VH-VL binders against o27280. Designs and how they scored, part 480

Target 1, 266 residues: o27280
Amino acid sequence: MDSMNVPEVLEIKRIVEESESVKTFIFSWDFRREVRPGQFVMVWDFRDEKPMSVSLIDPVRSEIGISIRRVGEFTDRVHGLSEGDLLGIRGPYGRGFELMGRDILLVGGGIGMAPLAALADEATARGMRVDALVAARTADELLFLDRLEAAGVNISTCTDDGSCGFKGFAHERLLTLEENHDMAAVCGPEPMMFQVMRILDERDVPAQLSLERYMKCAVGICGQCCLDDTGFRVCAEGPVFWSQELSRVREFGRYRRDPAGRRVPW
Below, E stands for the ipSAE of ESMFold2; O stands for the ipSAE of OpenDDE; V2 stands for 0.75 times the mean of E and O plus 0.25 times the DockQ between their complexes.

## First folded at step 21 (VH-VL)

Design Ch12 (framework fv_marstacimab; at its last look DockQ between E and O 0.89; V2 from the best seeds 0.85)
Fold by ESMFold2, look of step 21:
Structure Ch12 (fold): chain C 266 residues (1-266), chain A 118 residues (1-118), chain B 112 residues (1-112)
Amino acid sequence: as target 1 above (266 residues)
Amino acid sequence: EVQLLESGGGLVQPGGSLRLSCAASGFTFRDYAMSWVRQAPGKGLEWVSAITGRGGVTYYADSVKGRFTISRDNSKNTLYLQMNSLRAEDTAVYYCARKSNFGAFDYWGQGTMVTVSS
Amino acid sequence: QSVLTQPPSVSGAPGQRVTISCTGSSSNIGWGYSVHWYQQLPGTAPKLLIYYNTNRPSGVPDRFSGSKSGTSASLAITGLQAEDEADYYCQSYDYSLSSSKVFGGGTKLTVL
């Protein structure tokens, strides 16, 4: 269709190893194409194309960063690239986070911290208080801690195995945090997001949550990113949704769809 | 020693206005969402309004939207409810209540009575 | 008319066990939202009795207990005492309502 973008071939300017399994690829970017925290790009390695989180938005240096976790053949190939190698980038796409109020709580699980790190930078630049609950399975998988601390973010950590911070799940750690916030932004494994959303609802904290679904077109025409029973397209109406938009979605936290459209449990 | 003390209730004609206050002490007021909950004579509890700890977001029950305004002054540890265009149906004891990190109303004031009658 | 339904009254003799039900729906208790219970003694403000389904605040005796299953919750009181005579309210969250903080209609407990 007429609105579909063509990937721009860009040179990898810099690679940051965020963990053993996560790298951030940094590109020069012309900010006439505005990028907002919570939006995504489609990354093309000349074989396949996948949606990836934007984790760094730096208009001063004219750079964006895209954080990619190694989880399969596509991401294995991309992780094998070096500075100077080429990737196709199209976007950005989707609805980003809205900031409101005087303070914000970020709740991120694993790679879900990527869009939240970008949001943290914007929130602190606006003079908001920023607290972050950073969750992972192990200490080595906690992402962006130094960057968040340097930005003045107050960090709480949790790990499933207890190797850093609170031992347990993000929602369990959240119940031990007494401070109420004007808003929250949540991104991570969908079962975690479902539990966190309900706690935030009960605390009177409006929450925005970033969902992941299979995407093909990324511009809202193919229907591959639709949520059951609502018709919301993750690439167009999302990936960031308010909790009230998601509370009516029965699939949220319960199942997902694979590239063939089959229901699979989380 | 958490204390919540409501004031400002009274008798008012339909269409009139009242401003309720709730003085808070014994806790870090700005860290907690606060609510107003009312109870009509002989009736159950009805949530009215809520405000986030830093005051950036407010919530209202449908029955009071557009007529009531919740606010807080964290420098004075005080919660407010401005009630305009009062109706007979607003007659109730009004409680201020603190919202815990578990989502419960863990502390309540003694309440202040608002009577709307002609 | 409340979205959480409670029996209007229950009664028991001293030393007996009573239960108070709180029946909700798929948009509140059934969605997984927590249930809290409040005790209101005659002429006083409500007081938190049970929070987050099963937890007791400091000072609440362990003869009060809460449970949740499916779309319903229950408050149990064992070893019933005269001072337990009060109104009891359950409370939860309902995502489908603008007045999302919902209370049950209340249950008057009479100690015989």
Scores: ipSAE 0.830, ipTM 0.935, lowest interface PAE 0.7, mean pLDDT 90
Fold by OpenDDE, look of step 21:
Structure Ch12 (fold): chain C 266 residues (1-266), chain A 118 residues (1-118), chain B 112 residues (1-112)
Amino acid sequence: as target 1 above (266 residues)
Amino acid sequence: EVQLLESGGGLVQPGGSLRLSCAASGFTFRDYAMSWVRQAPGKGLEWVSAITGRGGVTYYADSVKGRFTISRDNSKNTLYLQMNSLRAEDTAVYYCARKSNFGAFDYWGQGTMVTVSS
Amino acid sequence: QSVLTQPPSVSGAPGQRVTISCTGSSSNIGWGYSVHWYQQLPGTAPKLLIYYNTNRPSGVPDRFSGSKSGTSASLAITGLQAEDEADYYCQSYDYSLSSSKVFGGGTKLTVL
């Protein structure tokens, strides 16, 4: 099937409430269409369309999960949906994560844990050791802890207010960890990712980071997700980038562009 | 009580091979990335190679890429550097160094001298 | 030429304050990578002196201090002592090089 232009209308099979602001919508999926952790889909509620990361990939149950944080009008509408309701899904798109080595470190912030949760499942299934640093503003915003634990992931938590685990930011917690991993996957607020990336670089840990940008077409045509200087399209060359790639991106961790193309701070 | 002890240095002819070892003790070896850093006589420090704690990923300076191979045996707490196709410019004291969680080389061995000469 | 530029030599009298500069670029220090400093006494292996810009390992006197600003870092030594005579190297990371840990060219400190 051509996934470039035609959304498939799918029924919401289940809804998992991950937190007060995050729900995972589960769909039946034909795995003849391959999907990898780190890739995204375009979710269409028949009014608007937004890119969302895949957070669950379950070939056994023939299901995928999409975790969505309630942050605006579109997500408000989606969060109002019930099991049995319909959404349009097209994709998957973009470059997903690559796994290498035997030990992997996941560093996630907030909804950034969504693609990392899927990656964790793949990594553990491959017999890799998975450590996860899960960060959030507060304890109640920490995502996928039970799921990760059940998968055998070693979890370290970090909260801004200290309500769970380390009090502080993810990069601060990372500096306190002495373990060295073969690779890392990072996803969360871009300022967090920027700090984490530099630390990992200095530790000789190759890192992949998933960027979030405004995406319109998801097929590398419209250019709205184009990164300054490099010409990287987040939807095509990303959203997962290697640290070395992002080092060439001037705007990374510094600013982003809004839908109008204006520079806005993080 | 971290200790790093290099061995295997010596005199070798150009084009020859040499294998360096670094015995580590006093810490959980597998948890730390390790590096080789060399220093030519009367010159500064030059990073040579690095390997992650579990040995899954290796790094090399351009000057040694394709000729040197870094490896480790975590069961023996030992770091290795296989040096092939040695050149005169490879003459140096070779240090093994531990990479700390802050990205610095917090512990160094005493170094082993490698001399490449006809 | 080293990626990080240090003065070849500095000197001071006992008790004086000396500073050693480490000048980088936008791809290393200016990128936000940390700077570390090493002391190498004559005939010995390097020793970590300052890590992560400003931190001192255990056993390093507080008369040693590090700072970083913009594309440069600096090592300051107050109350200079005879035993401080050594070579000093700054070290950082540069993304423009293949996973390269970069060292300065080193500075020879002479205590007069």
Scores: ipSAE 0.870, ipTM 0.924, lowest interface PAE 0.6, mean pLDDT 95
ESMFold2 (binder alone), look of step 21: mean pLDDT 92; pTM 0.937
ESMFold2, look of step 22: ipSAE 0.825; ipTM 0.935
ESMFold2 (binder alone), look of step 22: mean pLDDT 92; pTM 0.937
OpenDDE, look of step 22: ipSAE 0.861; ipTM 0.922

Design Ch13 (framework fv_marstacimab; at its last look DockQ between E and O 0.89; V2 from the best seeds 0.86)
Fold by ESMFold2, look of step 22:
Structure Ch13 (fold): chain C 266 residues (1-266), chain A 118 residues (1-118), chain B 112 residues (1-112)
Amino acid sequence: as target 1 above (266 residues)
Amino acid sequence: EVQLLESGGGLVQPGGSLRLSCAASGFTFRDYAMSWVRQAPGKGLEWVSAITGRGGVTYYADSVKGRFTISRDNSKNTLYLQMNSLRAEDTAVYYCARKSNYGAFDYWGQGTMVTVSS
Amino acid sequence: QSVLTQPPSVSGAPGQRVTISCTGSSSNIGWGYTVHWYQQLPGTAPKLLIYYNTNRPSGVPDRFSGSKSGTSASLAITGLQAEDEADYYCQSYDYSLSSSKVFGGGTKLTVL
């Protein structure tokens, strides 16, 4: 309880290179602090602190994994670390995915597959049928394919450049898949999630979508993660939202905010 | 090719019950969400209820919630609508409709008439 | 009153072009939800005519076309023929309603 809001300094136990730009950092974890797929942690490199999705939840090995894409100064520094190096971790925080029904569709774009890979493990363990649509710009950025296959997930792929699977956007591939599902979970670039959510709404498939927003406190105090029309705090009421909740959010899929709070287009 | 055949309509008094069936053929039934859509005499189309392909999730219009129950038996390729506590305003032709991957109702049955009258 | 507003009737002479409007709002068509169109001949079930704003199912002639702009959609019929006399419905999704699958009120097309 006491350690949830204060960073715990943990040793990097293993590093998995998922792609040229994505690494998974694995830590020992005491599962008295339960972790649900879709929750996030704040990762502290002793200079800055950023939210990262949990991609591996392994109670058997007492491990969690956090997948991080190299996209800026913080993530460049973290990617430069080795096994045995230290990071601070606060959390987990936020609302995770809820599973329902007998089958689930996962739709992930790029690093958005990270929380969905964790969800796939839970869904499979519950005996659900799991289909995944895994999207990226290029084949080299398709994440977790071997892990998903080993878990018994039925995989469809798409790439913007056509280097693997369907050439095009995830929502275009989704339109070619006739099979209806009891639910879906979606995570990736917000423009992709907007189009995928629209299709799922129209198909009568209830969907949960994981959003990323700029965060500082992770416990709902600072307001940096608020959504315009609802007052939802991504760190407290999300990051996972039902499509019905997100439909009412003006900014979803339309624009984003920079660290200064300024509205910018996607 | 794709065929949907409704049955079970008829005349019933207010407060009564009916069970509608829709026999499906020509496609893999379990892969498609299904809906009931109704049309009162001389009026437009009104969506009533939907169910996911594997049957795990159901939806209802507010006007029927708590009174109607949609279900499916994928081993018999049959969609059902159990209608209880029927009211005069439930009088309509009830259509069975298939939901496509684009979100349209791409195939419809010929409908079955339900009349609620004293 | 339907959430999607269509004119109650429209008419045209054989060979002419007619359009049928479907006016929605920011919670349906304007949000980005797609529009589908159905044709209902007298005494028959509806039939899918246009889906996903502009696509025609197999067997629907190319003189039927759909479009969407802003909060509205339109069905255009060129080369009007006598057998086009029917009721026409638009359909979309509205996130603000619990009965989220919404049809327009319907338009009776009369071929003069």
Scores: ipSAE 0.828, ipTM 0.937, lowest interface PAE 0.8, mean pLDDT 90
Fold by OpenDDE, look of step 21:
Structure Ch13 (fold): chain C 266 residues (1-266), chain A 118 residues (1-118), chain B 112 residues (1-112)
Amino acid sequence: as target 1 above (266 residues)
Amino acid sequence: EVQLLESGGGLVQPGGSLRLSCAASGFTFRDYAMSWVRQAPGKGLEWVSAITGRGGVTYYADSVKGRFTISRDNSKNTLYLQMNSLRAEDTAVYYCARKSNYGAFDYWGQGTMVTVSS
Amino acid sequence: QSVLTQPPSVSGAPGQRVTISCTGSSSNIGWGYTVHWYQQLPGTAPKLLIYYNTNRPSGVPDRFSGSKSGTSASLAITGLQAEDEADYYCQSYDYSLSSSKVFGGGTKLTVL
């Protein structure tokens, strides 16, 4: 069933400061509207609208969480909000992650850990073994570590500067891990995901990757998030893709399109 | 040290079935994906099937899909290949091989010969 | 025919340098997947010789080297020895073949 296109005005119930640049906004949620890890919502601050991944799904508390990184004007405004303030939320949209097997590897970079944190909760609730490789530029930017640990996730960290865990990139750390998993879920900078996907393919680990693209309508109409050569719409056929799907996407890991449709490098 | 030992090969008629085993030792078996690779007499290497460490996901070459089944028993450190509806072109030495963290087959068994002939 | 193309045979005299090519395509080597090399001595199982394009496992002499560029890879053997006479296979991954690991057709190396 398709999500409604009308944003629901919701009160920010709680704000969790995840890092200096990332906040999680908690909303009451009617779970008659199903939401899956990997799906996104459109967040409307009554001026602009941006797609954001769901990072928390809590049916017990009837809450969802949306983690937002401060990166521009829109997110600046949102980060200025307080508990009790209002935001428009419409969705969820897109294809979420699919769990399979008995154990899963999560590979996340920066804010890419947001949807993976939600997936981790679902996986652990299902009794799966969850390993997570959490990557960031610095230790201060590592996200959801306490939450993941509390959920029973086995965490491996890596940082570009070596301030925590393995010094290097996620794909480099991955190469040092000997364990083989039934599946992997990946989300982060696209160059990271590209490298990680290749390694996972070569290890016979089926992987799902969540892409980020400029989205306007979120319903597959405007074409702003259309991927080259495939015609995949990130908002409709994605944002979660299987590695086999992404292998057919010419631009994956190589370039993206700006709001004007121009190719820009990563 | 890592050791892989195949068994179960032999002579079988076309349409018949055979089950291969690979006994693994010297490493944590469940942590590694395993594969079967075969080599027809005087021919090159052909990947046949793969299975993840915990056995949750399996892969098959198109040439054997629907006929072969890969499985593993991690409690016994053993890899299996159930081969049904065998054809003459399935005649080969079958190797079990461990997939390394770099994606290469870093250890191979000595292989077991499967001959499909009427 | 194999997805990865190798010369069927190469030969060299002891002490010489020989090179074995492995030509792929945009769906395997050219896509960025790594190349591995295996040595198979007569009557024996394959042995990993080079992994991840250029790396040697423990016990493999440094006279063996691997390289990769574009859609192709290459195995170089310097100081060729009689014991190097074997079949050599390159291996990679191809996304267009149902997640299949792909092997080259193999190259028979003869030491003259």
Scores: ipSAE 0.891, ipTM 0.940, lowest interface PAE 0.5, mean pLDDT 95
ESMFold2, look of step 21: ipSAE 0.813; ipTM 0.932
ESMFold2 (binder alone), look of step 21: mean pLDDT 92; pTM 0.936
ESMFold2 (binder alone), look of step 22: mean pLDDT 92; pTM 0.938
OpenDDE, look of step 22: ipSAE 0.862; ipTM 0.924

Design Ch14 (framework fv_marstacimab; at its last look DockQ between E and O 0.90; V2 from the best seeds 0.86)
Fold by OpenDDE, look of step 21:
Structure Ch14 (fold): chain C 266 residues (1-266), chain A 118 residues (1-118), chain B 112 residues (1-112)
Amino acid sequence: as target 1 above (266 residues)
Amino acid sequence: EVQLLESGGGLVQPGGSLRLSCAASGFTFKDYAMSWVRQAPGKGLEWVSAITGRGGVTYYADSVKGRFTISRDNSKNTLYLQMNSLRAEDTAVYYCARKSNYGAFDYWGQGTMVTVSS
Amino acid sequence: QSVLTQPPSVSGAPGQRVTISCTGSSSNIGWGYSVHWYQQLPGTAPKLLIYYNTNRPSGVPDRFSGSKSGTSASLAITGLQAEDEADYYCQSYDYSLSSSKVFGGGTKLTVL
């Protein structure tokens, strides 16, 4: 199926409140259109369109889930929707995660856990050992813990305020873990990912990281999600990148481009 | 107490093969990535190869790619380095080393000498 | 030549302070990768001396210290003792060398 430019209007089948600021919207999905963890869809509320990661892939129930954090006008509108309401969904787009080895480490921060939760399901279904380091500012912002636990994931939590698990940042908690994994998948605030990536590199753990950038077209033509120096388009060559790829990206962990193309710090 | 003990070194002709072993004890072997580091006589340290704890991923220095194979048997707590097509420049003491959670080599074996000579 | 540059040799008298530099680049130390230091006594295997820039493993005296700034790192030894005579290596990671660890060329420390 060609998903280049035509959004499919879908009914919100179910809404799961993950936290105070995060909801997962469930849609019926025709799995003739393949979707992989790490890929994103463009969500259209008939006024604006934003890229969102797929957080649930359920071929059995023929459903996908999109987790959305309330962060602005668009997401405010979406969070105001109810079951039965309509959204436009086009995609999926981008490069998703690849699974390697027998055991995988997931390191997620905040809403970054969304694509990782989907990856966790796939990994566990394949019989892989999955360890997850779930980070958030506070305990109430930790996402998908019950879901991950039910899937058999070994969870380690990290909170900035110490309200749950390790007190500190994800990279600090990571340094305390002695286990070595075959691969890691990372998604969260870019400064976190930058720190985590370096640690994983030093541990000889190949890592994939999912970047977030302002994306408009999602098909690699507008250039708004281009990364400096490399010309990588997050929507086309990403959003999932290998650590070796990101090492060539000057802006990674340092700055990003706003919708006007201006450099802004993280 | 962590202990690493290399074996298998010796004299071999150019083009020959040799298999090194490293017996590990005193820690949960599968939880740690392992590396081989070599040191030519009178020279510095050179990283050779690495393998993840479960053995799913391997790394090689460009100087040994295609010739050396790192592997491990976690049931035997043993690290291996199969060295094929050996060259004179491969002559060195070969150390097995454990990768710590900080990315440093926190434990080293005593090393085993490999001499490639006609 | 080694990716990380160390002085070939340094020397000091007992009780003195000596410093060993490790100069990298923007693809290793300057990129933010950590620096580790190893001590190799004559005829022995290397021993971890400093890990993650500034940390000492158990058993390493506090007269050994590490620092990192910009594209360089440094190992400082205060109260130099005869037993400190050894080769010292810095080690880091370089993303431009296909996931390979990089060592300095080593520094021979002579205690006068």
Scores: ipSAE 0.876, ipTM 0.926, lowest interface PAE 0.6, mean pLDDT 95
Fold by ESMFold2, look of step 21:
Structure Ch14 (fold): chain C 266 residues (1-266), chain A 118 residues (1-118), chain B 112 residues (1-112)
Amino acid sequence: as target 1 above (266 residues)
Amino acid sequence: EVQLLESGGGLVQPGGSLRLSCAASGFTFKDYAMSWVRQAPGKGLEWVSAITGRGGVTYYADSVKGRFTISRDNSKNTLYLQMNSLRAEDTAVYYCARKSNYGAFDYWGQGTMVTVSS
Amino acid sequence: QSVLTQPPSVSGAPGQRVTISCTGSSSNIGWGYSVHWYQQLPGTAPKLLIYYNTNRPSGVPDRFSGSKSGTSASLAITGLQAEDEADYYCQSYDYSLSSSKVFGGGTKLTVL
């Protein structure tokens, strides 16, 4: 594999505990290898390799941050690491978010706020007005609120149990918000993204949504991340798609595919 | 008390140009996407164009793409439609309409008539 | 010509129930997009009557109701009154068209 596609072994510089289940791992990064919000990296723990979204892009400190939710064996092992420990990183890969207009709405569910936090930094640096709808099951799982506030982002919160902000789902809160935006960026559970996309389409708000699919190569040659009907490869043509691209995808919000390629309902 | 008032309609020859205006009041104009919707004599409603609240993104029906330009001036609470290369089939009443958070056109002006005739 | 199909006309006597259908497809109503309804009295601008499938704006009588099922929607008017005589349009979003905001062809309601 070429130098860009071979994992670079990097030392964990700092670990931020974002919640009981989410940690951000900070690495030194040479920004001659540019990273854009919405792109992903493959994280290698010397046993397994998984795609992870970049949550912090800081060229001034020469730092990159990757936020990881503990959900299984790979992420359990990574959460057990300390500062000074090593991880392999290859990338970045994929199409990132494109900013347009004078204001943006971010809609993030759970760990989906990770790439949106990086985008918020870029949008505010450009002088855009940024609103964020940050959703989680409970108040304890709301991510990046302090960081977003420090960046000047106008935050609305939404929790399933009502422990913070609006009680209910993100799309329900969105229906009660009057303000229109020049664009939106959406990342979170795919059923949430489907409902949010429908509302944004109807409001004339162009939306970019970040999908997750099974990946092997991350460079578009193995075909494991293909979407039905369109042939889009999530690792090459995505992971960020425009809503009009996704509305033509039969599987979006309806079903997913397992690693064997079988259809599995959401 | 939301109000929308269109102006600028009139008689124009094919190939000509016309600029429509819509004065908005009674709401925070910049917070709402706006549209133009037209109705040919004796016919139904046809969506023409839309623009986001801050004006960063515009949309057009296929029938008007490349000929019409929607714009807004949020400091004047005014929506515009620049209509170029007009055709007879553009003859219609043109309505200014506000897009709600539910995606409906919740407020309409009374319309301005555009007639394209030789 | 309309992506959403409505009957060209319906009629009813005062006090009766009438229903106006709006038939779409998998790329609009069937995909899950909302349906809105507008009333247009002769010589006037359209007025929002029903939004988000079933909701009535303030000032719309509860004898107007909307429903949606599959690829179709319906507007029901009970207790028909003379002032209900108007044109009625359904409206939705269609992801497959660049003219994505689509209206039905309209239905003329005549009160007999």
Scores: ipSAE 0.811, ipTM 0.930, lowest interface PAE 0.8, mean pLDDT 90
ESMFold2 (binder alone), look of step 21: mean pLDDT 92; pTM 0.934

